# Ledger of designs, part 8: VH-VL binders against p42126

Target 1, 258 residues: p42126
Amino acid sequence: QRVLVEPDAGAGVAVMKFKNPPVNSLSLEFLTELVISLEKLENDKSFRGVILTSDRPGVFSAGLDLTEMCGRSPAHYAGYWKAVQELWLRLYQSNLVLVSAINGACPAGGCLVALTCDYRILADNPRYCIGLNETQLGIIAPFWLKDTLENTIGHRAAERALQLGLLFPPAEALQVGIVDQVVPEEQVQSTALSAIAQWMAIPDHARQLTKAMMRKATASRLVTQRDADVQNFVSFISKDSIQKSLQMYLERLKEEKG
Key: E = the ipSAE of ESMFold2; O = the ipSAE of OpenDDE; V2 = 0.75 times the mean of E and O plus 0.25 times the DockQ between their complexes.

## First folded at step 1 (VH-VL)

Design p7 (framework fv_prolgolimab; at its last look DockQ between E and O 0.59; V2 from the best seeds 0.00; counts 0 for: pae E 5.1 > 2)
Fold by ESMFold2-Fast, scan of step 1:
Structure p7 (fold): chain C 258 residues (1-258), chain A 125 residues (1-125), chain B 106 residues (1-106)
Amino acid sequence: as target 1 above (258 residues)
Amino acid sequence: QVQLVQSGGGLVQPGGSLRLSCAASGFTFSSYAMYWVRQVPGKGLEWVSAISGSGGSTYYADSVKGRFAISRVNAKNTMYLQMNSLRAEDTAVYYCARSEIYYDTSGYLDAFDIWGQGTLVTVSS
Amino acid sequence: QPVLTQPLSVSVALGQTARITCGGNNIGSKNVHWYQQKPGQAPVLVIYRDSNRPSGIPERFSGSNSGNTATLTISRAQAGDEADYYCQVWDSSTYVFGTGTKLTVL
């Protein structure tokens, strides 16, 4: 319902399309369906690579669902954050080649998904920006996501981007290295197919072991402190000042929509 | 109040140059992609140029590429269109417009939602 | 460059439903926006992303988009709806506007 998988078993590739309207927000249900879909592909020996994209262009994913983080119980916040951690761990450490075909805006949690991939292609549209903009909403990217960005674009660029909540337009995204290619929107799918074929030309055992070696330290840092990270998130999000800020933001969104 | 106020139009000879300005107020300017759209008198709308919120990405219609340059100074909440090597066919009313570049859980607006009043540019000898 | 084809003019009787079409190859896979322009004025966004209305636009305005045709529908037409209407998409590296339709309310 929320994830459409278009297999090409002969090529060893599947296209995973996000379909969680209106903006592919990472709701608890969508997070769960993404993990289940990935696991099915990982357990099917017919597939060696997955292209992640949006079913409809415009928004790749708008990020975390703020309604999962406001007006709920501490147990709900814990469950939600565990699901977010699970998605990142499963994508970041996947033995499949992952290519993101970013056919829309990619802020916050959308960028989280893109950053887990082996290769990122962004459609050339002035409105399609990518970045970790949590600070613009008064919230903080977790340390494991900070580590992922830092590994991708370097410490100095990551610190500036995270503190200011920067969203990089296509040319800047390519320049700072948060994406690998910028192409016309109608070429995103064909470019992704070409890129994934290049990665799949490498023998799986060697590619997978190299990926694991390169990503082990970053993944292990979260694995060894998952519960502490959950408690830190729950404590932070449950603060009256944070809850009030989120409530006011959500109320403002309803007024603007009405 | 969200507003775009334009200036800089006028009469210019073929081969000449002219700079249009679009001053924004009432919103966080750097969060919005900005556009120039023109309309030849009695004809339809034609997109001319686009600039990302940061100014890092610029786009041009084939008809103006190499002759026009879009820019913005976010500290001044102002966007510009530098028009060089002007031709008779560039005669049009030029509109500035914005679109939302920030996305949230409730959706987004990715169309030209706010337009300036328009500025007439006449290229004639 | 892709072309978005609109009828040059559409007439509708007061209180009846007007339909303005925007034709384009595989336009149903794209986000279509609609603008209203009255004489001597700047365009006004009336529909974005196929079927969504901005704040302040009456519910009489609706949109659809499938296959090769997008449609702007104006129910219970009023004299104040007389204007030129333009559809618009992003395609490849450019923003493309339709040829425009003059709506006359009789």
Scores: ipSAE 0.006, ipTM 0.563, lowest interface PAE 9.4, mean pLDDT 89
Fold by OpenDDE, look of step 2:
Structure p7 (fold): chain C 258 residues (1-258), chain A 125 residues (1-125), chain B 106 residues (1-106)
Amino acid sequence: as target 1 above (258 residues)
Amino acid sequence: QVQLVQSGGGLVQPGGSLRLSCAASGFTFSSYAMYWVRQVPGKGLEWVSAISGSGGSTYYADSVKGRFAISRVNAKNTMYLQMNSLRAEDTAVYYCARSEIYYDTSGYLDAFDIWGQGTLVTVSS
Amino acid sequence: QPVLTQPLSVSVALGQTARITCGGNNIGSKNVHWYQQKPGQAPVLVIYRDSNRPSGIPERFSGSNSGNTATLTISRAQAGDEADYYCQVWDSSTYVFGTGTKLTVL
């Protein structure tokens, strides 16, 4: 079990805890479990909000599983990317109030997950950075992810952040607006509970329709271009130069740890 | 070779000031959060301060808040600790250390993996 | 105020297994790191995130963490393993080190 769901039906809230060691990478299995867990909550009328967080502090999610994108078949890449799209679509269009309680590092795909939420709380730790660093790997963010970031922090800030592949520590994250609150680590969960209560105080119908209206353009664009997006990803990731770059990057990271 | 080389420190009177430096080499300095940890001779380790890779976020132990200032110049691959209003209890060996902010599928290293050689700071009248 | 409690000293015979504990309230929910420090030297990371070894650290070093106790295990103890060992976590907006354990190899 890679996703722990702690329901509080009385409060109408569930906490989804990521538990995919070692760093909550978004493996195919983890992606699947996330979607299933979310779907179950969405189909249960007793729940109106979900808090996303890590089971252990230190890492919210390290992002996409690079092993899913390196040294695999094109068919595997396609399947993996479809799963990524599915997770994004489900989170981004969820009728539930989603709040990220970011109690660890949150790069790349982790940031993708966080950005789909309605509200983001980041623990005040110098090690906990959040952002999209795809360009550092020679990879470009897909348009739907770019739009998600742009809609969060604005065009200019997103343009800079994406081109440079920036990871923001707490102070900068708050400043640029990629997160909504920065709090002491021990207050992240309680703050999330308070925040989600505020959102849930709004009539569901009006809130949900507004959310749908705000996010419809980006979501619909992906839906209509889903296959093309997959093909683009597969074509890109399958390039020898990209595969080599990914491999080199992984090796470099290992060397730097030693 | 990845290394941190410290300088500064020495003997200072109570109420005085010192600045410690930590020069990094062998790695991309800005990709790492940096830390100061001190140790009274014969005693344990105590975290003093932390600074993010970009330098935008700084953190301090309660014991040094308002007196110490951590900073970094990434272009120089150097981190600093400005210590003001020094007290006798600040006497210790001060270490700089790094912690990476990158990830892979094998894990995330959020510990102090590289340390400087240490610098003795003695506060005495 | 978070406190990590370690035994003051642990003795192990050459070639035997040493275990150093680090106690803390619900420490099993945290990432515990371990450092080795020899006299006159800076600390060296030997275990990170409960059970991971940095490059260059022998397989003899292992770690576990559950409940209220983290444990550093040193199998086949060598004379060179004699040192002070510190556990460490992030807690309550601070980095907290254990009280330290002196390991003696007999």
Scores: ipSAE 0.032, ipTM 0.559, lowest interface PAE 3.7, mean pLDDT 92
Fold by ESMFold2, look of step 2:
Structure p7 (fold): chain C 258 residues (1-258), chain A 125 residues (1-125), chain B 106 residues (1-106)
Amino acid sequence: as target 1 above (258 residues)
Amino acid sequence: QVQLVQSGGGLVQPGGSLRLSCAASGFTFSSYAMYWVRQVPGKGLEWVSAISGSGGSTYYADSVKGRFAISRVNAKNTMYLQMNSLRAEDTAVYYCARSEIYYDTSGYLDAFDIWGQGTLVTVSS
Amino acid sequence: QPVLTQPLSVSVALGQTARITCGGNNIGSKNVHWYQQKPGQAPVLVIYRDSNRPSGIPERFSGSNSGNTATLTISRAQAGDEADYYCQVWDSSTYVFGTGTKLTVL
């Protein structure tokens, strides 16, 4: 298993731990397990909230799995992107309170997951960062991810962050508002439990309808344009120049590890 | 080719100040968190301070908090440690070191992989 | 703050295997790094994340970590392995070094 669920049905909370070695990259298999695990919790009346965190020391998630985006068929790219869209839609529209307990580095697709949550807590470490840095790899964020960041930190900060591919260290992440709290690592879990309890103190129906109202514009646009968004991704990622760039990056990473 | 070269040590009186420098070459400096670690002669290693790759987050051991200030100028590939209100117990060899700040699919080097040569600071009346 | 306890000294005969321990509460759940320091020199990384060797470190250096003990193992000990050895972890958003072990090669 790549997703470990630790339920506390008496408290109405489950902890969902990412366990996809080495760095919780969002492989097709891991994306599938995440959606299945989330769906099971959503269909169980015992649970009102989920804490997303990592079982891997030092990393929350390194993001999209580049091996799924390089050297594959267009049909594979389409299937992969549909799985990414599905995870985002399910998290973004979830009826559960979602809190991310970010106990490690959170670049790119890891930040995508964190931004869908209602509340974000980042551990205080000089090596940790959070942000959408895919433009530094020549990859453009889809509109629904741009909207998610923009709605979290505001238009100008998002515009600058996306164009430059910024990764925010803890103090700057708090200042810009991409995370809600920064705490020592031993306090991340207890802080997440306190935060989720405060969110769950709001009557479920009113909270859920309010969330749906606030998120409807972006979510409905993706649902309406889902196939077009997939085709746009497949066309982009299939370009020879992009494939060569991804292959060179992956080969460089392999060499650096010996 | 990858190296950290330190300067700025010496003898100072208690209450005095010194500024240590750590110049980097052979790698993308802003991709690394930087660290100061000290060693009292004949004793073990002690972490002193850390700074994020951008310089936006700084960290200090309790024993130096409020007295030491870490900074970096990425355009110059250089990190600094400003040491104020120095005490006899600050006498040590000071090392700078780096650690990676980015994770990828191949794992992560979560250690101090490159160290400077060390700079002696002596605080004595 | 966590304490990482190492033996003060370890002796090994030339060509034999040395083992240096690093003790800490539940250290097996943490990434342990090992540094070698020769007299008058800066520390050098020899093992990272429990058992990985950086480029240029001989394969006779190996590491393990489980329970409350991490271990650095040096097979076929050579005179050049005589040094101080420190373990190190990241814990509670801080950096902790072990107490240090002097390895003597006889």
Scores: ipSAE 0.299, ipTM 0.723, lowest interface PAE 5.1, mean pLDDT 90
ESMFold2 (binder alone), look of step 2: mean pLDDT 89; pTM 0.917

Design p8 (framework fv_prolgolimab; at its last look DockQ between E and O 0.09; V2 from the best seeds 0.00; counts 0 for: pae E 11.7 > 2, placed apart)
Fold by ESMFold2-Fast, scan of step 1:
Structure p8 (fold): chain C 258 residues (1-258), chain A 120 residues (1-120), chain B 106 residues (1-106)
Amino acid sequence: as target 1 above (258 residues)
Amino acid sequence: QVQLVQSGGGLVQPGGSLRLSCAASGFTFSDYYMYWVRQVPGKGLEWVSAISSSGSTIYYADSVKGRFAISRVNAKNTMYLQMNSLRAEDTAVYYCAKLDEYSFGYPDYWGQGTLVTVSS
Amino acid sequence: QPVLTQPLSVSVALGQTARITCGGNNIGSKNVHWYQQKPGQAPVLVIYRDSNRPSGIPERFSGSNSGNTATLTISRAQAGDEADYYCQVWDSSTAVFGTGTKLTVL
C-alpha cells in the first residue's frame, strides 16, 4: 500500500500520505494508487478537501521513477507517461480543495504534484527545496507543467526558474510565490488543517466553477495534445544515448546505497 | 473472503446486561470503520453505534446513549457492544457491519445477526 | 433526528421498471446507499454513493440522487428482486436508514 488515507472525521477532510519508500518516486503503481485514492475521495460527498503530505518527513516526493523510463518497452513508456498525464489532469482539475503539506524535499515531479494544489505549505527546513530542476539534468519540463508554474508565479519568474532549473529553499519559495506559507516543521499539519478549512468555507458550487474557469485553458491544452505529448516522450526516452545515461545513473544510485 | 461472526445474544430481563461480539476475518480489520445496526422483527433497520478504524471516534444513537458502549480490539480482530440497563424496546436482531476505510459511510458487508430478547 | 421517507410498498410487473424513492431535506448533498433484504437474511448492499454498483450486482440496478429525492431504479424486474429495500445516509454524527419499501414483482 503506497498511499495512506486518514479521514478527519467531522471536518470533511482526508489526509493523503505518500508511502512509497525510499523517496516517494512516482512509479506506475504509485501513480495508479494516487489516482484511485483521489477518485474514491471525489466520489464521496463526505469529503470536500484533501491534504497531501508524506508519511515520513524528509522527502515529499523526488519525482519521476527512473526505473519506469529505462530498460522497458516503448509500450511501457507510453503507459507510464499516460499515467503521469492522468495524475496531473485529475489533480489539477479536481473538484476537491487540495492543500499540499510539504514536509520534505519537493523537486521536479514532487513539485508537479504540489503545483496542482490550491494552496501550498512548506516546512521551514533549509534541506527542503521546491522547484522544477529538469534543466540541470539536461531535460525540460513538458509544456503543461511549464504552464502550471507560469500560472502560479508569473511569466518572468517561471522563465528564470525553468531555464536555470532552480530549487527554492523556504524563504525564496515564499518570496517567488511557489508556496503560500512557510512554517516550523512541527506546525505543517495543523497549518494545513486551518488553511483547508478556510477554503472549504466557500460554497462548493461557486469555488468549483471558479477553479474550472481559471484552469480550463491550461488543462485543455494537454487534453488536445495528449497523444502527441506521449509520442514525444516515448521518442525522447527511447534514444540510445538517453537509455545509456539513465542506466549509468541507476547503477550509480544502487552502488551508493550499498 | 470477508466474514463477520457474531455471538453473545440471548434472553435477558429488563435492567440486565449483555455483551455482543463480532469476530472479523478475511480483511485487515484495523483499516475499517464498523457499525452496529438493529432490527425489531418485522420492522425497519435502526442504526445503533459506529466506531472508527482506530477506535478513537465513536458515535451512538440517542436511544442508546449512556447505556451501550461500543469498543474494538484490533489485535484480536473483534468488535464489541456492551449493552447495559436493557429495556423491552431493545429487543431486536443486532447486526455488526463492515464500512469503509475512509468514513462512516456504508456497510458493504453484514454479519449474520444476533437476536437479543429483553423480557421477564 | 433526520428522517428518510420511502413509500411503504411498490409493485412492478415482471420485465418492467421499478422506481423506489428516498425523500430527505437536501439529500442530494449526501451519499445515498441502498440495501436489499430478503426474509430471514441480513441486508445486501446493491448501490453505494448514489449510483455505484458493487461487484456481483446486475446492471439492471441503478441509482440517482439530486435535490430532495434519491431514487433506486430496477429495470427488467425479475421475481428474485422481490424484497425490502432501504436507503441510508451518514449525516455528520449519525447514520439514518429509510423507512423501507416492500417491492412486489407481479
Scores: ipSAE 0.373, ipTM 0.730, lowest interface PAE 3.6, mean pLDDT 92
Fold by ESMFold2, look of step 2:
Structure p8 (fold): chain C 258 residues (1-258), chain A 120 residues (1-120), chain B 106 residues (1-106)
Amino acid sequence: as target 1 above (258 residues)
Amino acid sequence: QVQLVQSGGGLVQPGGSLRLSCAASGFTFSDYYMYWVRQVPGKGLEWVSAISSSGSTIYYADSVKGRFAISRVNAKNTMYLQMNSLRAEDTAVYYCAKLDEYSFGYPDYWGQGTLVTVSS
Amino acid sequence: QPVLTQPLSVSVALGQTARITCGGNNIGSKNVHWYQQKPGQAPVLVIYRDSNRPSGIPERFSGSNSGNTATLTISRAQAGDEADYYCQVWDSSTAVFGTGTKLTVL
């Protein structure tokens, strides 16, 4: 089980904990389980909000699973990217209040997930950085992820952050606006519960329609361009130079870990 | 105006195969989950399958799992139901249906239906 | 596999109020949707998420859902309301339709 759901139906809230060892990489199986778990909660009237957090010490999510993007067929890359798009669309347009309780490192695809939420709380630990650092691996952020970051922290900060592959430690994350609060690590859960209660105080219909209106431009652009976005990813990731770089990076990770 | 136009039904013997098509217009097809629902003439509605907007998440009723395959081609605004290993109890009118814009769990518009008859 | 239980038939006099029930364990925790189906036609959504009317559905159609029972109410019944009515929920990776109720307008 890669997603642990701790319901509190009386409060209208569920906590979704990521449990995909070792570092909550977004494998195809984990992406699928996240979508299924989210859909179950969206279709149960007992729940109005979800807190996303990690069951793995020190990491919220390390991001995209590089083993899904290296040494596979183009059809596998297409299927993988479709699953990434589906998770993002479902989270970004969810009728639930989503709060990220970021209790660990949140690079790349972890930040992708966090940016879909209505509110982001980061633990005050200098090892817990957040950002879209894919360019340091030679990977280009898709337009819808670039738009999401730009809408969150503004154009100039986003263009610097994406080009340099910046990861923000807690103080900088708060200052640039990629997270909404930074709190002591032991207070992340209680702060998330307090924040989600404030969001749920807004009448559901009005809040949901407002969110849809605010997010429609980016979401609709991806929906109309899904196949092209998949082809761009497949074309890019299939390049021999990129595959060699990914293989070398995976080899270094294995050597460094053991 | 939302429109779902179905084709591909007919008479087939047990163990045979058919492919149903559902062509969509009047809405952005790639935004929506789609259902297949069937109805034995004179009887109630039975849900068959659902597919996510991208096609990456798929659900089946237990009675058809492993025999039916739902798919979609968003560039063609078309959903399909491939029905294999057909049985007499699969005889029904099959409807495709479009789910609501911001949720899944219920269809808001239905196709005209197509009859599938499985008879020796 | 569980189904949502509806009465087989309900009769109502012209101009009176019809109530069609949909029974299920703890159905009040689910969103209930209602469909009207006339002979030889596809179903038409008349109520979604317990009590909301789609555009074009007259206000005399209403719905409620609590405990173990959801109810479709049709006030001021007209001859054109004569049809089969189905409730529906999404439950654990499946859509579940009720057993269906034939509404006869006398």
Scores: ipSAE 0.000, ipTM 0.524, lowest interface PAE 11.7, mean pLDDT 89
Fold by OpenDDE, look of step 2:
Structure p8 (fold): chain C 258 residues (1-258), chain A 120 residues (1-120), chain B 106 residues (1-106)
Amino acid sequence: as target 1 above (258 residues)
Amino acid sequence: QVQLVQSGGGLVQPGGSLRLSCAASGFTFSDYYMYWVRQVPGKGLEWVSAISSSGSTIYYADSVKGRFAISRVNAKNTMYLQMNSLRAEDTAVYYCAKLDEYSFGYPDYWGQGTLVTVSS
Amino acid sequence: QPVLTQPLSVSVALGQTARITCGGNNIGSKNVHWYQQKPGQAPVLVIYRDSNRPSGIPERFSGSNSGNTATLTISRAQAGDEADYYCQVWDSSTAVFGTGTKLTVL
């Protein structure tokens, strides 16, 4: 089990905790479990909000699982990317109030998850950075992720952040607007509970329709270009130069863990 | 297969104490909510308490608040119910139950039950 | 606290359809779960979240929930279906069980 769901029936909230050691990488199985968990919550009328957080403080999510993108078949790459798209679509268009309680490092795919939420709270720890650092790895963020960041922090800030592949520590993250609050680590969960209550105080139909209206353009672009986006990813990730780079990086990681 | 094996219980005088245990196997205990439910013989089911996977979230029925304490030791795959200041009305068969990981609040497996009798 | 009202008993002929109701104010807005309990045994989940059937539960068991009434339906009743049945909901951080229904198969 890679996703722990802790319901609070009285509050109408569930806490979804990431538990995919060692760093909550978004493996295919993890992605699947996340989507299934979210779907079940959405279909449970007793819940109106979800807090996303890590079961292991120190890391929210390290992002995409590089092992899913290295040394595999094109079909696997396609399936993996479709799963990533699906997670983004489900989170981004969720009728539930989603709040990220970011209690650890949140780069790349972790930031993707966080950005889909309605509200983001980051622990005040200098070791916990959030951002999209794809360019530092020679990778281009997909247009729908770019749009998500742009919609969050604005065009100019997003342009700078994406090109430089910036990871923001808490103070800068708050300043640029990629997170909404920075609080002491021990207050992250309680703050998330308070925040989500505020959002849930709004009539659901009005909130949901407004959210849909705000996010429809970005979501629709992906839906209409879903296959093309997959093909672009497969073509890119399958390049010999990219595969070699990923392989080398994975080998280095293994050495560091050993 | 999922198994919940209960122990403890028995006969106790009013004002006495008992501790119930529920040993879990066949699943990752630390990942699931657990329940206590009791049933007076010949009567219906009454929820007693619930505890989250980590133990950080706890619920009690009003009838047992301040007297009962639910806990779990994940390393031992065991949940406990400490029952203090027992009353005659606490006499019942007590069941431990596992919540489904995706059910969000309903028990999918139950223990065999333990009889607690409070009588002078 | 909300009270979930069930009939004390329901009788059904072998092979016929039994319906057990669970009444509650606006229960349709809540998720209702159903349990089967045979004499001397622990309860067994037979329906969760109004209409979902756990693995191992026969398709003869189904559930619905709307308005002020949830219903457990047992089609093609068998002798082995004779048991007590309980509905259950969550309310304000409290699990609430129905009063229970004894199903007799004739």
Scores: ipSAE 0.000, ipTM 0.497, lowest interface PAE 11.0, mean pLDDT 93
ESMFold2 (binder alone), look of step 2: mean pLDDT 93; pTM 0.948

Design p9 (framework fv_prolgolimab)
Fold by ESMFold2-Fast, scan of step 1:
Structure p9 (fold): chain C 258 residues (1-258), chain A 124 residues (1-124), chain B 106 residues (1-106)
Amino acid sequence: as target 1 above (258 residues)
Amino acid sequence: QVQLVQSGGGLVQPGGSLRLSCAASGFTFSSYAMYWVRQVPGKGLEWVSAISGSGGSTYYADSVKGRFAISRVNAKNTMYLQMNSLRAEDTAVYYCAREAYWDILEGYSYFDYWGQGTLVTVSS
Amino acid sequence: QPVLTQPLSVSVALGQTARITCGGNNIGSKSVHWYQQKPGQAPVLVIYYDSDRPSGIPERFSGSNSGNTATLTISRAQAGDEADYYCQVWDSSTAVFGTGTKLTVL
């Protein structure tokens, strides 16, 4: 089991803990378990809010699983990317209050998950950076993820961050607005509980309708062109130059880990 | 082959200063966070200081904050611990250690390689 | 700063199983690493991330971690296993070491 769901002492809240060692990479199996876990909580009327965090501190999620994107068939890449799209759509449009309690590094796909939430809390540790660093690996954040970042931090900050593949350490993350609070690591959970209680104080009908209204244009842009986005991803990732870059990165990781 | 070779220990009087060195070889030094860990005679291991791969972030145990300064010269593959205002309780074997994972995507890991240790004795 | 409590000493007969515990509040939510230190030598990593072994460490060494206790298990103990053993976790940017356990092989 890659996702642990714990009911919290506070009424109506569940804590969803990522447990996909070593770095909570968004493998096809992990993506599937996240969507199933979220759907179960959405269908259970006793839950109104979910806190997303890592089971173990250090890495919230390292992002996309590069082994799903290298040395595989075009059909596999298509299936993987559809799963990534499904996770984003489900999280971004969830009727639950979502709070990310970021107790570790949060690059790329980790930042994708955090950006879908209503509120983000980051542990005050300069090693726990957050950002969409795809360009550092020679790959591109999809337009729907670019839209999500732009909606959060504004056009100019998002353009600079995406073109340069910036990872923001905690103080800079707070300044640019990609996170809402930065607190000592031992306070992340209690801060998340306090934040989610504030959001849950709002009547569900009004909050949910407002969230849907605010997010409809961004979500619909992907919904209307999911297949085109999949084809664009498959075409891009299948390029020999991209496959070679990914292969080199994976070999570097193997050598580093010994 | 990864190696960490230490130097710079010795006997020093209370209030004195000493600089420890840790010379690295066999890996891309600038990609790894480096640590100083000490062992006071008859006691266990105690973390002292840390420095990020770039040298942009440094950390200190409360017991040494304001007195010790960690630094690195990546072009020279060497890390230093400048120890000022030394006290009797600073008497220990000082180890340099490498944190195994080398970039931000891996988070906190473990100490995979250690230097041989350098004895620092603070006595009048 | 969290305190990681280990027994001061553990004795094991040659060929038997030694178990060294590391106690800490909610330590099962953290990753625990274990180091072996022989007299006059630097520590050597023997277990990382609760239960993984570095290359060169024999299968006799294993680890577990749940609740408030992490355990280093050394099966079929050999004379060469006699050493001090330290557990280690991270508290934010700080490495926290256990109090240490002296293993004696009889």
Scores: ipSAE 0.000, ipTM 0.422, lowest interface PAE 14.1, mean pLDDT 88

